# VH-VL binders against Acetyl-coenzyme A thioesterase (ACOT12): the designs that were tried, part 17

Target 1, 210 residues: Acetyl-coenzyme A thioesterase (ACOT12), of Homo sapiens (Human) (q8wyk0r340to549)
Amino acid sequence: CIHWDISKQASLSDSNVEALKKLAAKRGWEVTSTVEKIKIYTLEEHDVLSVWVEKHVGSPAHLAYRLLSDFTKRPLWDPHFVSCEVIDWVSEDDQLYHITCPILNDDKPKDLVVLVSRRKPLKDGNTYTVAVKSVILPSVPPSPQYIRSEIICAGFLIHAIDSNSCIVSYFNHMSASILPYFAGNLGGWSKSIEETAASCIQFLENPPDD
Key: E = the ipSAE of ESMFold2; O = the ipSAE of OpenDDE; V2 = 0.75 times the mean of E and O plus 0.25 times the DockQ between their complexes.

## First folded at step 14 (VH-VL; framework fv_socazolimab)

Design g1 (from d1 with heavy chain I54M, light chain S90Q; at its last look DockQ between E and O 0.74; V2 from the best seeds 0.00; counts 0 for: unsure alone 69.3 < 75)
Fold by ESMFold2, look of step 14:
Structure g1 (fold): chain C 210 residues (1-210), chain A 123 residues (1-123), chain B 109 residues (1-109)
Amino acid sequence: as target 1 above (210 residues)
Amino acid sequence: EVQLVESGAEVKKPGSSVKVSCKASGGTFSRYDISWVRQAPGQGLEWMGGIIPMFGTANYAQKFQGRVTITADESTSTAYMELSSLRSEDTAVYYCARDRYYDSSGYYPFDYWGQGTTVTVSS
Amino acid sequence: QSALTQPASVSGSLGQSVTISCTGTSSDVGGYKYVSWYQQHPGKAPNLMIYDVSKRPGVSNRFSGSKSGNTASLTISGLQAEDEADYYCQSYTSSDTYVFGGGTKLTVL
């Protein structure tokens, strides 16, 4: 896990984005489900199971980017998130969040401290990036209420198709000691992933007024 | 059916740059990657790098990092490879190939190839 | 040092079998996940023959692949004159870049 250090924020931000792009570019992804607007891929490496969920969304890419990069809205569509609170508005493109997850099997609930790094496409590009990675932040140490968990690399790559639609690809690469789907995942079934993806599509196509 | 058509042969001076195009037809261009592989006369295949249009990212072999730039134009279904600071050792046939394609049955590396573009570097 | 080692040449008589090996250099880490095989005739682009250990649809069943430890193998049975070509194995590194073997020239006697 990476220690957060404000003096190195630019390099940590770039490393977060690069890790997501490297995960997406990995070879050996296997298709495990194809339904309507959702395609699910998995990748198994050295006791780690990564997931790639591809979603066709009838929403402009720039709007999907704004909504998905604001993690305070994540609980509105993702049942695996109980709360997402901003710890620090580091910059326009980087924020630190504390995330709590629902109780599973009467164990202590899990929490996370993450860096969210976002990027708009370059002038010649069509892809937005929202990268997520756990960091160690001494001012927010693990507490007895939670089991501090880790996201190695997760996030969204959002590819514009036209002015009103995009492909949203979600990636999640977790450590071998946790479930294959994001830390709050109640199970690794394709159906649960499909339902969360469908909820995401609905949220992006019908955003709240705020 | 998928087809990759490369631009014509090039003759270049040392120190200059070359840009080879690869136009794809058949299927959806943004859903598969284009890689570039070169072959010097009498020698083996050497992967240079590739681009993933869907994710807006390119990856390069370490040997070519800093000299090669691979881009894609989705509106024309065309990928480009530009190699700078040319040397006589860069004389080769340059192939484009589809290096990453997924359908319901799985993954396909390098399943379709362009016909090759000969680049000759001489003074 | 993510290199794949192939013999420089192999020969066989019509109707016999030949095997071409492809060995990774990372013996303490384990083998590569994918190994693909390509056939290249003189003056032509390479052609994908085998993906992992499975043959590509439309390729003769005389071509088969196998993998054990850090070594992949391409076996061509019932050798025919048209099989005379260069053969390349291919895999990817831990940094997800592709690497080709040095190539094997197959001569049919």
Scores: ipSAE 0.570, ipTM 0.766, lowest interface PAE 1.8, mean pLDDT 84
Fold by OpenDDE, look of step 14:
Structure g1 (fold): chain C 210 residues (1-210), chain A 123 residues (1-123), chain B 109 residues (1-109)
Amino acid sequence: as target 1 above (210 residues)
Amino acid sequence: EVQLVESGAEVKKPGSSVKVSCKASGGTFSRYDISWVRQAPGQGLEWMGGIIPMFGTANYAQKFQGRVTITADESTSTAYMELSSLRSEDTAVYYCARDRYYDSSGYYPFDYWGQGTTVTVSS
Amino acid sequence: QSALTQPASVSGSLGQSVTISCTGTSSDVGGYKYVSWYQQHPGKAPNLMIYDVSKRPGVSNRFSGSKSGNTASLTISGLQAEDEADYYCQSYTSSDTYVFGGGTKLTVL
C-alpha cells in the first residue's frame, strides 16, 4: 500500500492508471464463466488471483465512464459497498474515497481508503479508464470500528462500441490471502460476480437522475 | 474469414524509421491483441510487441523498448508498427499476428498471420 | 539466447514418429505456463498447430502436444513429406512478454 503524498499526486495517479493497464495486458487469462452479456476471466499467478469481468452495456461509453468514476454511486449497484464518501477531490480526474463494506460473518465491517484515477481516451481512442488502488492517508487512520482492507489494483476499462453501447471491463488484482477462500467456493464466487455485473449493467443502462 | 494484410516492402537507410501497417478484416479488431513478430533471413521468430485496441494498451519486448511504437486505428481496423533508428540487423520480414482469441473451445494465440513485410536496411 | 530451448534439427523417416522438445528456464516462476507450437514452411508465415496440449481445429491428428515439468513436446506421428518444415515453440514470461524457441528444422527422410 502506497503512502499518499499530495506533492506527488500526479505521479501516484498516473501510476494508478498504468497499473490497471498493465493488469489488463497480462497473459494467461482464462474464461471461467459466460452468461448472456457477462464474461468472467481469471488469472492465477504465483501469489495472486485476478479477475476480469467483461460486460456488454447498452449505454454510451462516456456516460458509463461518468457513472463508474463517481464512487459515491457505487453502493447503488454493488452490494459489496455500503458507503463511499469523497475524502478529497485531488484534481478533476483524481479523487480519494473512504469506503465501507457490509458486515460479513458477524465480524467487523471492512473499510478502505482508495485513490480513484480516471482518464478519458487519448486522441482517436475509444477507451476510458477508471483506476483504483488503496492508499495510506494519515487523516483517515484505521479505526477499531472497521477492518482496514486494501485494493492492490482494480478498475474499469470502458470501450466504446458505438454511440450507444460499450464494453465495460472490470479488473481486480487480488492478494494471495484470499485464494483459499475462492478455491473452496469458486461456484458461489462466480455467481456473486455475475449478479454484481448484472446489477452494474442495469445501473448503467438505467441511470438515476442527477 | 479473418485476414491480416500488411503493407508493402520497404528499403531504408540506417538511422531512418519504418512504419508497417496491418489491416484486419473478418473479425472484431478491437478485442484482439495485434502482435508484431519479425524474422531475420535464415533466423528464428522474434516477438517485438503487441497492442490491444479495446484496452488501449501496448507492450513491448525489452529489446525494442524505446525504439518501437505500436499503435492501432480502430476506425480502419489497422495496426501499425514503427521502428526507429534502423540498423542493418533490423533487416527482416515483419509479421503481424492476431492473438488472444477466446471461445468456448479454448484460447488461440497467433492463430492468424499477415503475409509479412520485408524491410531491408542498407547504406 | 532464446529463453526457450529447442533442438536445432530432427529427422525421421516416412511413417515414423518424431518428437521436438522445448525447454524453458526454471528461474521464471509463473512463466511458460502454456506453450504453443507453430509450423513454418519456407517463404510462408508460421501456422499455429498446438496450444498447450490442444490441437488447433483443422490441424491433422498426427500432431500432438504434451508437457512435463519445464519441457513441452510436439509429437508428429506418421511422418509425411509435407511435414518437413521449421517448428517453433512459443510461450510467455512472467513479465507478460512472448518468447519463441530457436526453432527446429525437421527433415523427412
Scores: ipSAE 0.696, ipTM 0.876, lowest interface PAE 0.9, mean pLDDT 92
ESMFold2 (binder alone), look of step 14: mean pLDDT 85; pTM 0.898

Design g2 (from d1 with heavy chain I54F, light chain S36H; at its last look DockQ between E and O 0.44; V2 from the best seeds 0.00; counts 0 for: pae E 13.1 > 2, unsure alone 67.1 < 75)
Fold by ESMFold2, look of step 14:
Structure g2 (fold): chain C 210 residues (1-210), chain A 123 residues (1-123), chain B 109 residues (1-109)
Amino acid sequence: as target 1 above (210 residues)
Amino acid sequence: EVQLVESGAEVKKPGSSVKVSCKASGGTFSRYDISWVRQAPGQGLEWMGGIIPFFGTANYAQKFQGRVTITADESTSTAYMELSSLRSEDTAVYYCARDRYYDSSGYYPFDYWGQGTTVTVSS
Amino acid sequence: QSALTQPASVSGSLGQSVTISCTGTSSDVGGYKYVHWYQQHPGKAPNLMIYDVSKRPGVSNRFSGSKSGNTASLTISGLQAEDEADYYCSSYTSSDTYVFGGGTKLTVL
């Protein structure tokens, strides 16, 4: 986990984006589920489990980028998020959020403080990036109400296919010890991931008016 | 149908450079990961490096570090490999190949190959 | 030098079965990494035959792969004249690079 420091904003933003791109570029991803418009891949590295969910979406890439980079809308489709509140609009491309999550089998719910870094494609590119990682922010210390938790590296890569469709790839780098957070072993977890991905597709194809 | 077409054969002198192109058609180029593999006469396959055109990120085998540069141009669906400071032992057939592509039935590494480009390094 | 060891050659008669080995380390073949097999006829590019320990869709059921410990194996049953070729194994390392075996020349007698 890194300490947030405004004087290092550019390097922290670039590091966040680069970590996601490196995770996506790893070899050894294993297909564990393929259904309709959704593919689920896993990658085990010792005690670390990473997940890649690929979704084919009937929505323009720029719209998917706008919707997915606004984490205040995340609870509308992702049942793993209870609330997402902006702490700081650091820049056009970087925002700090406080996130709360549902109670698992613990006596307290979990929370997160994250940096969301986003990128539009370069001149000749067609890929949008939304990268997420936890940071330490002294103005938002852990509180007794929550168990402060950590996202190591997660996010979306959104790849335009044509003017009305895109491929959305979600990545999450998590340890095997985080598996109880997502409802048990990989088999039951796969079903939950498929349902969350389907909800994401519906949200992106039928966004709310506001 | 996925197809990889490489540039034509070349004859080079020691100390010069060669740049081989690999034009892809079919499928979505930005979802490819392109690798370069060479094969000297009577020898086995040797991975040189690869690039993910989507990210512009290239990795190289240690043996070729400092001599090889791999790039891609997404707008023309073309990958490039440039090898500098050529030696006679660099005489080989140079292949481009799609080394990662995921579909509904699984991961298929090196599932499509170019026809190969013969590079001859001689005095 | 290659990190993966294959026999230089193997021979079999028509209709017989042969097995080609590929030996690596716990960081490639013996780990959680996948092992792949390629066939190459003279003057042609290599062709992917086996993805991990399973055959690629469309490849004959005569080709099969297996892995145990630090050794992967390609088995070709019912040998035919067209199977005469060079065969390469490959794996990737935890450092995100590829390595090929030295290759095995299969001669059909």
Scores: ipSAE 0.006, ipTM 0.475, lowest interface PAE 13.1, mean pLDDT 81
Fold by OpenDDE, look of step 14:
Structure g2 (fold): chain C 210 residues (1-210), chain A 123 residues (1-123), chain B 109 residues (1-109)
Amino acid sequence: as target 1 above (210 residues)
Amino acid sequence: EVQLVESGAEVKKPGSSVKVSCKASGGTFSRYDISWVRQAPGQGLEWMGGIIPFFGTANYAQKFQGRVTITADESTSTAYMELSSLRSEDTAVYYCARDRYYDSSGYYPFDYWGQGTTVTVSS
Amino acid sequence: QSALTQPASVSGSLGQSVTISCTGTSSDVGGYKYVHWYQQHPGKAPNLMIYDVSKRPGVSNRFSGSKSGNTASLTISGLQAEDEADYYCSSYTSSDTYVFGGGTKLTVL
């Protein structure tokens, strides 16, 4: 986890984006599940498990980008998020969020402090980027009310197909420490991912009124 | 229809460099993984490296690291492979191929290939 | 040099079935499950036939892929004259590179 430094916000944000690109660019992804508009890939490397969830979405890429880059809206479609509050609007394309999660098997809910860095396509490109990573923010220290969790590298790549449709790819680089929790319950895990992905698609295709 | 069109044949001297181009059409170039694969006369296929234009970072086979440079120009949908310090052993047909393509129809490795560029290295 | 090992050549009679094996080393291929197969006729670029165990759309149903342990296999049933070609298996490596087998020359008798 990286310590947040406002004086280095540009480099930290760029690194966030580059980390996601590197993850996505890996060649070892393997298909785990295919269900309708959702495809799940996994990549196992040494002590790391990564997931790639591909969603075919009937919405313009720029709209999907706007909706997914606003993490305050994530609780509307992702059941793993109870709240997402903006801590700081670092720049137009970089935001710090405090995230809380529902209580699962623990007695305390989890929380996260994350940097979200979004980028529009370069030149005439068709791919939007929303990168996410945990940061250490002194103004938001761990609380006894929550278990502080960490996202190493995650985010969305949004590829425009045409003017009214896009492919939304979610990536998450997961720590080896969580592997035992998935071992023996891959089916349940995959189903949960599929449900979340379906919810995401529905949200993007039927956005709430602002 | 997806097409990969490579530049013409090259004849080079030992120690020189060659740069081969591969122009893609019929798809979303930024999502392509353009790889380069060569084949010496009567020999097998050899992967050299590849690049996803959107990411801008190329991966290389260890054998060619430091001697090969793969780049991409999104504005022209063209990938390039430059091989320096040419040797007679570099005489081969060089192919570009689209790898790791995915869309609503599926996910495919090297589903489209260029026509190949013959590079001859001779004194 | 190749992490994937293929027989140099195989042969079969018209109408028969042949199988080409591709064996990987655990160190290079063990982390990746997918092995792909390409057909190459003389003077032509390779053509994707099988990705993992799935047949590419448009490819004859005479071609099929299978896996067992560290060995992938391409089976061609009902051999025809046009099947005479070189066949290559390929896979990604744990180093995020790509490797090809040495190739197998199929002769149709």
Scores: ipSAE 0.314, ipTM 0.740, lowest interface PAE 2.1, mean pLDDT 90
ESMFold2 (binder alone), look of step 14: mean pLDDT 84; pTM 0.881

Design g3 (from d1 with heavy chain S104D, light chain V29I V53S S54K K55R R56P P57S; at its last look DockQ between E and O 0.53; V2 from the best seeds 0.00; counts 0 for: pae E 7.7 > 2, unsure alone 67.6 < 75)
Fold by ESMFold2, look of step 14:
Structure g3 (fold): chain C 210 residues (1-210), chain A 123 residues (1-123), chain B 109 residues (1-109)
Amino acid sequence: as target 1 above (210 residues)
Amino acid sequence: EVQLVESGAEVKKPGSSVKVSCKASGGTFSRYDISWVRQAPGQGLEWMGGIIPIFGTANYAQKFQGRVTITADESTSTAYMELSSLRSEDTAVYYCARDRYYDDSGYYPFDYWGQGTTVTVSS
Amino acid sequence: QSALTQPASVSGSLGQSVTISCTGTSSDIGGYKYVSWYQQHPGKAPNLMIYDSKRPSGVSNRFSGSKSGNTASLTISGLQAEDEADYYCSSYTSSDTYVFGGGTKLTVL
């Protein structure tokens, strides 16, 4: 886990984005589930499972990007997130969040402190990026009320298809601390991911008023 | 059915550049990663690099870094490889090949190959 | 020099089985879990024969692949004259690059 340092904001932001792109570019992803608009891939590496969820969304890519890059809206569609509170509006492209998650089989709920870094496509590109990585922030130390957890690398790549549709790809390199949260029998685990993806599609296609 | 068709053979002088095209048909080009692999006469296969759409830029083998430029044009479903500062040792057949194709059957690396483009660098 | 080591040549008689090995370091093979195999006849482009133990559609069931540690193997059973070709292994390394073996010439006696 990296320490947040405002003097290194640009390099930390770029590193966050590059880690997501590297994860997406890995070889060996295997299809685990296919349902109409949703395709789920997994990548097994020793004791680590990475997940790629691909969603076809009937919404403009720029709108999906705006909605997904605002983590204060994440709890509206993702039941794995109880609250997402902004710690610091660092820049247009970078924000720090404190995230809380529901209780699972543990005594206490988990929390996270993350850097969210976002990128619009270049003029001749069609892909938006929302990268997420845990950071250590002295102003928000671990609390006995939560189990401080870690996201090593996660986020969204949003590919424009045309003016009214896009493909949203979610990636997550699951750490040991959150692996049990997603672990279970394949049917239960896969169905939970499919339901979350369907909820995400509904949210993006029927956004709430701002 | 996927097909990759490369541009025709080239004869070049040392110090010049060559640009080979690879036109893809069948499947969805925006989901193709195109790699470039060369084979010198009597030698083995050598990966040069490939474009990865999510990065928006190409990834290159260390040996070719700085001499190879790989691009793609989605509107024409065509990938390009340009090799600069040509030497006699660059005389080879240059193949394009499809990388990272995911469908219901999963991933198969280099499952389709172009016919190859012979580039001869005269000494 | 090739990062993956293959024997320069192997031979077998019609109807026999042969095995071609492909050995690399942990970073060249272990970072992938899977190794792919390509057949190339003279003057032709390579053809994908095997990805790990999986056979693409249209490839003869006489071809099979296996891996143990940092060594992958291609086995061709029931050798036929048309199997005479060059065979290459390949992997996607932990450095996000591809490497190929030096190739193995199969001669059918």
Scores: ipSAE 0.013, ipTM 0.596, lowest interface PAE 7.7, mean pLDDT 83
Fold by OpenDDE, look of step 14:
Parts: C-alpha cells; structure tokens; sequence
Structure g3 (fold): chain C 210 residues (1-210), chain A 123 residues (1-123), chain B 109 residues (1-109)
C-alpha cells in the first residue's frame, strides 16, 4: 500500500492508471464463465489470482465512464459497497474515497481508502480508464470499527463499440492471501461476480437522474 | 480462415526508422493480441512487444523500450511496429503473431503468424 | 532478458521418440501455468505445436508437452522426416513479456 503524498499526487495518479493498463495487458487470461452479456476471465500466476469481468453494455462509453468513475454511486449497484464518500478531490480526474463494506460472517465490516484515477481516451482512442488502488492517508487512519482492506490494483476499462454501446471490463489483481478462499468456492464466487456484473449493466443502461 | 499479412521488405540506413504493418483478417481484430517477434539471420526468435487493440495498451521487451512503438488501428484491423534508430543488428525478419484471446476456446499464444517482413539495415 | 535454455540440437531415428527440454526460472516457466512450443522449418514462420498440454487443431498427436518446476519438455513420438526442424519454447514472464528459448535443431536420422 502506498502512502499518499499530495506533493506527488500527479505521479501517484498516473502510476495508478498505468498499473491498471499493465494488468489488463497481461497474457494468459482464461474464460471461466460466460453468461449472456457477461464473461469472467481469470489469470493465475505464481502467487496471484486476477479476475477480469467483461460486460457488454447498451450505453454510450462516455456515460459509462462518468457513472463508473463516480464511486459515490457504487453502492447503488454493487452489494459489496455500503457507502462511498469522497475524502478529497485531488484533481478533476483523481479522487480519494472512503469505502465501507457490509458485515460478513458476523465479523467487523471492512473499509478501504482508495485513490480513483480516471482518464479519457487518448487521441484516436476508444478506451476510457478508471483505476483504483488503496492508499494510506494519515487523516483517515484505521478504526477499531472496521477491518482495513486493501486493493492492490483494480478498475475499469471502457471500450466504445459505437455511439450507444460499449464494453466495460473490470479488473482486480487479487493477493495471494485470498487464493485459498477462491479455490475452495469458485462456483459461488463466480455466481456472485455474475450477479454484480448484471447489476452494473442494469445501472449503466438505466442510470438514475442526477 | 485467420490470416496475418505483413508489409513488404524494407531496406534502411542506420539511424533511420522502419514501420511494418500487419493486417489481420478472418476474426475479430479488437479481441486479438498482436505481438511482434523478430529473427536475425541464423538466430532464434526474439519477442519485441505486443498490443491489445481493445484496450489500446502495448507492452515491450526491455531491450526495445524507448525505441519501438506498437500501435493498432481497429478500423483497418492493422497493427504496426515502428523501430527507430536502426542499427545493423536490427537486420532481421520481423513477424507479427496473434494470441488467441477473449474466447471460450481458451488462450493460445501465437497461434497465427504473418509471413514475415525482411528488414535490412545497411550503410 | 535471458532466453530460456534449450539444447542446441537433438537427433533421433525414424519411428523413435525424442524429448526437447526447456529450462527457465521462477520468473518465467516456474511462475506461469503454461509453456508453448513452436516448430519452424527453414524459410518459414513458426507454427504453434503445443501450449501446456493442449494441441491446436491440425497438429499431430505425436507432439506432447509437459512441465515440472522450471523445466518444460516437448516430446515427439514416432519421428517422421517432416519433423526435422527448429523448435522453440516460450513462456510469459513476471516482467509482462514473452521469452523464447534459444531453439533446438532436430535432426531425423
């Protein structure tokens, strides 16, 4: 986990974006599930399991980008998010969020402090980026009320197909510590991912009014 | 049938740049992973880099970092490899190769290859 | 980046079996699930022969692949004259690159 430094906010944010692009550019992704407009891919490396969730969405890419980059809206479609509050607007395209998660197995709820960095396509490009990673903020220290969790590298790549449709790809670089959990219940895990993905698609195709 | 067709042979001076194209057909280009692999005369295969058009991201071998640029045009289903600051050691056959990617049949690296483009660097 | 280590040459008689080894490190063969093998005849582009234990359509079932630790192996059974070629192994790396072996020249006697 990276310590947040306001004096290095630009480099940290760029690094966030590049990390996601690098993850997406890895080879060896294998399809583990296909359900309607949703495909789930996994990449197993020596000590890391990564997941890629591909969604075909009937919405303009720029709209999907706007909606997905606003993490305050995440609880509306992702059941793994209870709340998501903006801590700081670092820049127009970089925000710090505090996230809380639901209680699982009668344990303490998890929380996260994340940097979200969004980027529009480069010239002649068709892919939007929303990168996410955990950061350490002295102003938001761990609390006894929550289990502080970490996202190493995650986010969305949104590829425009046409003016009214896009492919939304979610990536998450999982730590080795969670591998045993997923290995023991891949079916249930996949179903949960599919449900979340379906909810995401529905949200993007039927966005709430601002 | 999937095909990769590369541009014609190139003769270049040291210090110049070369840009080789690779046009793909018979599949969904946006879901391809196009890599470039070269082979010097009498030598082995050397991976240079690759691109995933749907993401628009390219990665490169460290040896070529800063000197090679790989791009893709989805509208024409064509990938490009530009190598600058050419040296005599860059004389080689340059291949484009496709990774089978993003389908239910599984991942296969470099399942299709172009015919190769001969690049000769000489003073 | 260093190439994977292959024997420079191997030979076998018609009808026999040969095995080509490919040795890497934990940063390549040992760190990733699958190794690929390619056959290359003189003046031709390489052909994918094996990925892990999978064989693309059109590839003879005489070709098989295995991996243990940092070493992968290509086995060719029932050697035919057309099997005479160069063979390369390949692996993804922890640096998000591909690496090839130095190549093995197979001679059929």
Amino acid sequence: as target 1 above (210 residues)
Amino acid sequence: EVQLVESGAEVKKPGSSVKVSCKASGGTFSRYDISWVRQAPGQGLEWMGGIIPIFGTANYAQKFQGRVTITADESTSTAYMELSSLRSEDTAVYYCARDRYYDDSGYYPFDYWGQGTTVTVSS
Amino acid sequence: QSALTQPASVSGSLGQSVTISCTGTSSDIGGYKYVSWYQQHPGKAPNLMIYDSKRPSGVSNRFSGSKSGNTASLTISGLQAEDEADYYCSSYTSSDTYVFGGGTKLTVL
Scores: ipSAE 0.600, ipTM 0.848, lowest interface PAE 1.1, mean pLDDT 91
ESMFold2 (binder alone), look of step 14: mean pLDDT 85; pTM 0.900

